VHH binders against c4kar8. Designs and how they scored, part 64

Target 1, 263 residues: c4kar8
Amino acid sequence: MAELSTPSPASPAPLDGGRGDELEKFTLRGARQILQLLQDLITHRGLITAHTGGGHSFMTAVLKVDEERGRVVLDPSPDPQANRRALAAPRLTCVTQLDGIRIQFPLVGLGEGQDKGRPALFAPLPAEMLRLQRREFYRLQVPLAHELSCLLKAEDLARKPVEVSARVIDIGAGGVAVVVPTGAAEFVIGGTLPACRLALPDGEPIELDLEVRNLNRQTQRNGTEQLRVGLRFAALPRAADTRIQRYIFKTERALNAKARGGL

## First folded at step 23 (VHH)

Design kq15
Fold by OpenDDE, fold request of step 24:
Order: sequence, then C-alpha cells, then structure tokens
Structure kq15 (fold): chain B 263 residues (1-263), chain A 125 residues (1-125)
Amino acid sequence: as target 1 above (263 residues)
Amino acid sequence: EVQLVESGGGLVQPGGSLRLSCAASGFTFSYYAMAWYRQAPGKGRELVAVITSGGSTSYADSVKGRFTISRDNAKNTLYLQMNSLRPEDTAVYYCARVEVWYVDRTGTTYEFDYWGQGTLVTVSS
C-alpha cells in the first residue's frame, strides 16, 4: 500500500515585497478594526492555518480576544510537536478565510498555558491584518503550456518607443504579472503603458492600458536575469473583463480537475 | 459559587513548620492551576508558590527549598507545607485560583480570579 505522500501544502508564496503599496490598502492597522476582525473570526468559528515556517503548519482557531490585556488566545494543536514548533518560531503566520475574503496576520511572542483550565496558546494582538478580497487579489498562475503573452508598449533608456513581448506568469481580475528580459525596456512604477495587447487563447488580443505597479528582478536557475513586472489594468473594457474572468475560471477548473486525477 | 477557604495558620517559632490547607469548591479543581500568595503587614502581595493542573510547581526565591506546594484533586484541596519558618515569613497567606497562566519568552504570567480570606501565619520567638 503505497503511502500517497499528501503533497506538502505549498508554502504560501512569500507576499512579494513589490506589492507593498497595494497591500497597504488592504492592511488593517487600527486597533478597533483588528479587534473586530478577530471577534468575527471567533463568531464564525473560522479555522485558521498557522504557519510556523519550514513548510510546517497546524490548524487553530481564535478562542478569545482580550482587548484590555492586548492578547489573543488560540486553540493549541492536538500535536505536541506542532505546538513546540509554533512556540519556537519567531513568527506565526495565520491564514484564514471569512466570507470569501482571505485574511492573513502575523503573531509574534507566542506562549503556552491555560485559560480557565483549558490549554491555550497566547500571543499579543497582531499589529496588522491583511484582508484580501478574492476578486482583486487572486492571481492565477498561468500554465506554461498556455503561452500567454502581453505586448507592452514601453520606452527604452533613451525614451524611444519599444514594443516588448512579455510572458504572462500570473493573471487576475485586476492585472497581470509579466516577465521581460532585463534591459528590454524601462519601466517606471506608477507609469502607464497605453494600448498594450494581452493575448488570450480564446481569441484576438485584448487591447488595454496597463499601469506599472511593481518591479522585481529575478535570477533564473540558468543565471539569466529577468524582470518581473506587475501590471494593473488601468482601463479595462467590460467585454475584456468578461473574457479575462472566463479564462481564469476555465483554467482554474482545468487545473483543479487535473489535481483531482480527472484529466 | 467558587469558594476558597484557607486554614492552618497560627503562631510558630522560628525554625518551626506549618501546613496550610485551602479547601476549594464551586469549580473543577483539577483543571485549574492554584497558587499561594502572601501579604506581610505594610508590604505588597508576594506570590509564594504555584502548582499547575499537571503538578508542575514554581516557587518564589524567598521560600525555595523551604516551602512545598501540593494538591489533592480528590479532596479539592491545596496545601502549602512550610518548613524552616522565619520571622520574615510572617504574613497573611492566601489561596488563589489561576484563571490564566502562560509562559513565553519574556517569562511566566499568572492571573488570578478568585482568592480566599486568608490565614495568618506568625513566626515569632
């Protein structure tokens, strides 16, 4: 009986540091907001995946929020080893979903003990909580086989207009991430790339305006440097939005079917 | 109703021994950590000893090696055996239920929700 090694849940992709400005809009830092959100998690008995690092996680829940003492109480894992890892971790990354919204928050300074005779984990209140609405933040990783591309109308170092065919690596309702060769064009964060063309498998390219949101230099395994460019859809026609959403939905469905062994 | 009733206090000579008892009622005693703290005349409260539900114990440095906290869950009773008593041990001793305790990198925190009326221990020649 071959023990089907349950694929280790993919470590949540590091929140790519380049999304800093966009994430700020979705970051709650107000004490009252944080308390309310934690209380909502209690009310809804939301299960939380707590990541301890090294690819390890355990399931927990918020049991109590103490505003006066500035602490949160969590349900410990039934696995003592998981609890040990949690306590040893410099940071616990908690991930959950409430009403279809992804919630992520860090906890630091974990302790173990008891609350009213029940074993519990204790932590200071998180300094911030991320509330990510699926529609805006979900990015589909584009299968390599789809060969999605975006023709970028950009400028070179000399401000000469250039067209760069960029591979689309992820796509969401709000934008795309593309990779371009280093030096292919100059990108400015906050700059607009007008009249770009997004190629989808289902028909003619979509003409759209793109706003540069982030830039990240990446070194490939082969030593080649590439520039990852995060682009927001600046003005997306409704018809184009529908096509993009359809593509995402179809692709997700196909990927899920494949993962279930159905394809 | 949660009740804690201390007993066993009295007058003892230096070097003597005394055993305090705390009878607990109104809650599941075996689930809670319990503590002894004391208050000497004109001084603040001092945590003396703690025992967890699992039987782990901690002591103040001032009483370490002389005092022993123990519990009998079947009798819902907390004990403090005090040996080698000193005049400095003169205080009202209180039994307390630990509502919350936890250990983190900064140390151990104890929060108490119920305590008794106390029992007076006087150590004098």
Scores: ipSAE 0.824, ipTM 0.928, lowest interface PAE 0.5, mean pLDDT 90
Fold by OpenDDE, look of step 23:
Structure kq15 (fold): chain B 263 residues (1-263), chain A 125 residues (1-125)
Amino acid sequence: as target 1 above (263 residues)
Amino acid sequence: EVQLVESGGGLVQPGGSLRLSCAASGFTFSYYAMAWYRQAPGKGRELVAVITSGGSTSYADSVKGRFTISRDNAKNTLYLQMNSLRPEDTAVYYCARVEVWYVDRTGTTYEFDYWGQGTLVTVSS
């Protein structure tokens, strides 16, 4: 009776050492961003695979985020051995998915105890969280000759309302990517920007709510740093959707015609 | 509503013994770690002893070997047996519910969310 060694679930391959620079684009280090993402994990009851090393892992969840004390509370494993391994590990690698996006973050300094009479694991807030967004939708690169702009209603570091005029670099059915000067506003992943205005060439700006989905710092060739913000259409009226789709279609057609030597 | 009511304080001679009680209500007592802390006149609060829900105990060095923390989950009561009392043990003793505790590489952390009104213990000749 050959004991079918159930293949040990392959430790998720360490994110291949793709050039350290590419991972930086997907790494969140802002305290507010980290807190928001952890809160989102709580809200969505996201299951987390916690890797303790040596090919061992257990399932957990974020139970609580304590901003004041700078700690995260995790659900312990029902397996005492898994908890022992977690506590002995110098680093816990947490892997999860939210809205189809892979999230990875390290926890260090793990402790065990109780929160309100319930067994729990405790750790300091992660210093960084990796969020790997897969582009689900085709996005049209906005031609430089036909600039689109989006007026963002955001907040600054002091939570003062600010309006930022942003250049749209790509647009799709699901949202836009824009570039803004670094420091122009504070953006939080998962945050909503209400009553923004997308300017299309065919008429009046479209008023819409935008959800921040991605943040990426980009250094231009001239050394200037810009923030790329990926924004999802949170509530798009049907008329607005039609206009956006029309724009995309018209622009794509024009680009293709030009590429074929017709213009 | 969570309530903690201390009793058993009083005047005792040096070398004497006293037993404090804390009656707990308004929560599932057996799930929570409980603690005694004290405050001497003109001094800050000092953690005296802790007992986990599992019955593990910890003591301040100043009371180790002299004081014993215990609990009766059936009675929802926390106890502090104090033996070999000294004048420096004079304080108001408070019962506290531990909201959060955890042990990490740096040590043990305790956070309290409820405490009693306290009971005065005076050790004097």
Scores: ipSAE 0.810, ipTM 0.918, lowest interface PAE 0.5, mean pLDDT 89
Fold by OpenDDE, fold request of step 24:
Structure kq15 (fold): chain B 263 residues (1-263), chain A 125 residues (1-125)
Amino acid sequence: as target 1 above (263 residues)
Amino acid sequence: EVQLVESGGGLVQPGGSLRLSCAASGFTFSYYAMAWYRQAPGKGRELVAVITSGGSTSYADSVKGRFTISRDNAKNTLYLQMNSLRPEDTAVYYCARVEVWYVDRTGTTYEFDYWGQGTLVTVSS
């Protein structure tokens, strides 16, 4: 009976630096907003995953917020080694969820001590907190078996119109990430690709305009270089949005069922 | 109600010794770090010594090697043994409960929530 090693939850992909502008819209920097959000975390007793780097994390909670002193108090890990890692880390990345919204914030300058006779971790208030609404930021990793594709209407280096069939690797309410062969077309960040066609398994391709948001070169295991293109839905009809959401939901359910051992 | 009651103060000659006591009540004494601080006439408060719940001690440079902070958890009592007393040690000595302490890269922070009425120590020839 082979113990199916439950795949370790994928470390949250580093916030790709190219999503900077979109992330700014969801970043709280106001002191009052930060304090309120931290207080909400306390009220809801939200568990926080604190990442210390190197793939290590521990569970914690905000115990107290001290506005006057500008500090946050966290519950230490029951694992002394985790606490040591946390204290040694230049930055603690805290991730949690409140009301279905992903919250992420950094803590720097962590200290250890005691609050009212109880062991605690101490940090200055975060300078910023990110609130990611699941609907907008969640990206479904598309199963390879689904063979989602997007026909991109782009230009080559000579500015000649070209059509590139791209494999969709992830999809969300706001856009898709695709992979294309290197040199297949020239992509410019902020550029619009008009009248592209997204192929979903459930029907006819969806015609939509796409905006190039990021470009990443990826080397495959076989040594072949591919270009990952992050694309935003620039103009998505409501009907198309509904279809995309339905696909995502259906696929997520299927993946979750499979993960639970449900065929 | 949290109470801290200092005792043991008095007049002592330079080079003499004195032992201060602080009787604690109204809280789980063994869970808290405790401290002594002093206030000399016309001067600000000075942290003298701290002892954690685990028994780790810290001292001001001015008293290091001369003073010893200790605790008896069974008696809910904090002590300050003062040896080689100097005129500059003349002050009102206060026992304090440490509400918060922590160590970070910048140093150690102590915050106190309760203190006693103090006991006067006078070092004079």
Scores: ipSAE 0.827, ipTM 0.929, lowest interface PAE 0.5, mean pLDDT 90
Fold by ESMFold2, fold request of step 24:
Structure kq15 (fold): chain B 263 residues (1-263), chain A 125 residues (1-125)
Amino acid sequence: as target 1 above (263 residues)
Amino acid sequence: EVQLVESGGGLVQPGGSLRLSCAASGFTFSYYAMAWYRQAPGKGRELVAVITSGGSTSYADSVKGRFTISRDNAKNTLYLQMNSLRPEDTAVYYCARVEVWYVDRTGTTYEFDYWGQGTLVTVSS
């Protein structure tokens, strides 16, 4: 039996600037590319979350693109407070999704007035637009109940082999983040951990080579320390990639069903 | 068809008065901001006054205090009362419909999509 659901198309939060260099390859800066993407949003009537800062946002849509004058026309909020916040903000960060593609762009210099007798907001065309496939930006926060773990084959301070079972806290297409007790092993940014084993709920553990990308020391409430280790998948086999994506999809669908109370 | 027809121009002496009218048809007049602009011989056009659908007004500095823009939405008519006329007010006056207007941090923008054929005002003695 085919299952029907009502997905939410837009992410409410912008991607932050801490990933600036990593996001550059997904950034459109060509005028024609930007105009075409904005036209696609108009054609498909894409709903946009416009963030004004301070945790505030409102729903809008691109009504028109005026190529000759280099501007966009947006639907104003029915809430006057939202419009006032938008006009006062130094920039408006617009986030939407079109056919599984996440789109994010800034608008600066927002104005308020009328287009053909109807209230509207106006801004110059954005200078850039991010365009990301879902796979490229999504990281699943692993539920504690799943107890997902990764067996790391690392070295201690004396450079002797050790195996550390690390809890996986998030997982995406490109890697995992894990936590280990401080001092359980020595990790070096850029170092490779060969033949690690990622335990997913289905089937045998996946053997993976991992690369250490970042380290973050964390102090627990009782004063004990743990280390968050960001790990990149090196040369991920297609079968392993498929299993990881299946886990992410199934878990996200299950979490969405609980949030909606019925699926 | 959108149509704007000006009337009321003519010859007046300095210090005199005229009232211009603009009959509008072919659109919902009450939804649109409306404007008067003028063009003196050998000069570019000048925006004289704007009135919004809600009745808020704006004037060029050169006419402020002497000219009054008004509208009658029931009659689909725009007016310009011109008092204390000066020779520099000599121009063809055009009624215009505002297609787009907005206010941002750099100021106010007005863009027009329809205008009449104009009515000549000559201030001379």
Scores: ipSAE 0.667, ipTM 0.856, lowest interface PAE 0.7, mean pLDDT 86

Design kq15
Fold by ESMFold2, look of step 23:
Structure kq15 (fold): chain B 263 residues (1-263), chain A 125 residues (1-125)
Amino acid sequence: as target 1 above (263 residues)
Amino acid sequence: EVQLVESGGGLVQPGGSLRLSCAASGFTFSYYAMAWYRQAPGKGRELVAVITSGGSTSYADSVKGRFTISRDNAKNTLYLQMNSLRPEDTAVYYCARVEVWYVDRTGTTYEFDYWGQGTLVTVSS
């Protein structure tokens, strides 16, 4: 059985790079909004995971914002190597959560120095900040016992139609992730899969259009290859959205009850 | 609270030497980068030299090789040794505390929050 996983507040991974269009409506670009959100992080002493690339990150916090000079001041890492990686990175991707709200923002042009005699990192104010409620970013890890599947209407190497029954491994308001054997079909990032069918336990399968957002090859413990396909829902009808949210809510409650029901 | 008091100015002939001192009080001197500025008659202020808390130094091109900034953290004192003085070095010299400094890809930024009253250096025959 696959592990249930939710990104923790202390080390959340950045959201997928292929979500740019769907995330735009949650992106703050107004100077006043950005300053207020940064001030909220300062006030609540929010811990931030700063990602430097290559799988490296360090913990930091926003110490100050200086609106007149257009910059933020960050807490440096006690690890000098982490600071050097941050300064070398073309951007620092900052991720945190405040009162159930996920916050993500890029910093570019990082510098190092001192603020009032204390070591600090400096960067221009971010041009944008992503602010998401739980519903907007949450992905339920689907229990294996549910055998949740999605019938994909895809194409093989010869561009001939093929139907692939893919196991759904996670599901959220905006899409699903599925696994298929490597080579079961050809998938192209940005490609569309019309008239797929998502099988939920509580009724007839939902017919929906999917868009391929990411592909990741994964090797199982026994050496078999599978392909993880990240899929976005296109034009999701309200009835379908309601059914998906109901499934997520009901399943999360059941999983929480099992986790609490140990001896 | 914060006080910076310069001393050591005076009249000197071209080619001469002079040492300026700045007595600092009201803050933890060893934590801060410190600087010397000067202002010549009828001209704007010019940053002359900076020394960090760790002892790293930088200088204006006009004084490199002639001036040496130094500090004594035990005495809370900043120094400027001025050699090979020229008439264009005539100015009021100010000791300054660096509030913020940082280095990024565009260069180095210095921002100052306190200055002394200055000490006059006159280079003339």
Scores: ipSAE 0.630, ipTM 0.854, lowest interface PAE 0.9, mean pLDDT 87
Fold by ESMFold2, fold request of step 24:
Structure kq15 (fold): chain B 263 residues (1-263), chain A 125 residues (1-125)
Amino acid sequence: as target 1 above (263 residues)
Amino acid sequence: EVQLVESGGGLVQPGGSLRLSCAASGFTFSYYAMAWYRQAPGKGRELVAVITSGGSTSYADSVKGRFTISRDNAKNTLYLQMNSLRPEDTAVYYCARVEVWYVDRTGTTYEFDYWGQGTLVTVSS
């Protein structure tokens, strides 16, 4: 008998340092800004996923911030092993979302003890906090039926120009992820692919420059190797941005209508 | 209103013993770590012993093996049994409530929010 499975929602993964230059404009570094954002998390009772590394995480919350002592107090996990992993980790990467705004910050030097008779975790104030609007981090998973593609103007191993039609697997305000057969072209992280063409259903393809941000090799069930290529929009005209956001909105609404009856 | 009242001090000869008590009121005693500290004449305050709500204890090196901190949660009372007393133990002894404690990679931090008026212990030959 076949087992029915429903994938559990994955915990939001931390944004990594490979996006540091594109994220710097959303990074708070002022002590007063950091204190205010932490206080907002306390006031609105923001639940936080704290990542300890190795795929492990636990749920927590900021209970208080002590400006005079320069520290935060966090809710410990009811699972002693999660607390043990947090205390052993060189840093704790905290991720949360407040009213559609993604917030991420590191904590280092975590300690364990009590605050006013209650178990708690303690850390110095973070040196930085990342604050992103939903559109700045959201990625729509493109339905296979849409057959969204992006024509990439790249080079082969011999440095000769090639054009590769790549299937778009996800799309957001800042870029796309595509898959190509392994060996179809050579990609270099940080490289620019000029004059690529993104085909959306609502009109002519959008001509845009793409920057390679990440590469991941995948092996499909049939043994075929593919390369997942993460691409950032290098410069995005307002009209192109509007078309992309409209596609995302319409597609998301259509998918929700199939799942829930279209409220 | 949080109140901490020490008792049991007095004059003892070197090698003698005393038991100090601290009566606590105005809070849920069993939730808090508690401590004794002392102040000798002309000296700063010294943390003597701490007992957590779970019963774990720690002591200053100067009193290890001679002093025992304990608590009776049913009576809301903290104790310090002092044995093998020495002239350098002469001090006013204070009961304190621990507001915050934690251990991290730099060590253990204790922060106190309430203390009593103290009880004098004099050890003289």
Scores: ipSAE 0.662, ipTM 0.854, lowest interface PAE 0.7, mean pLDDT 87

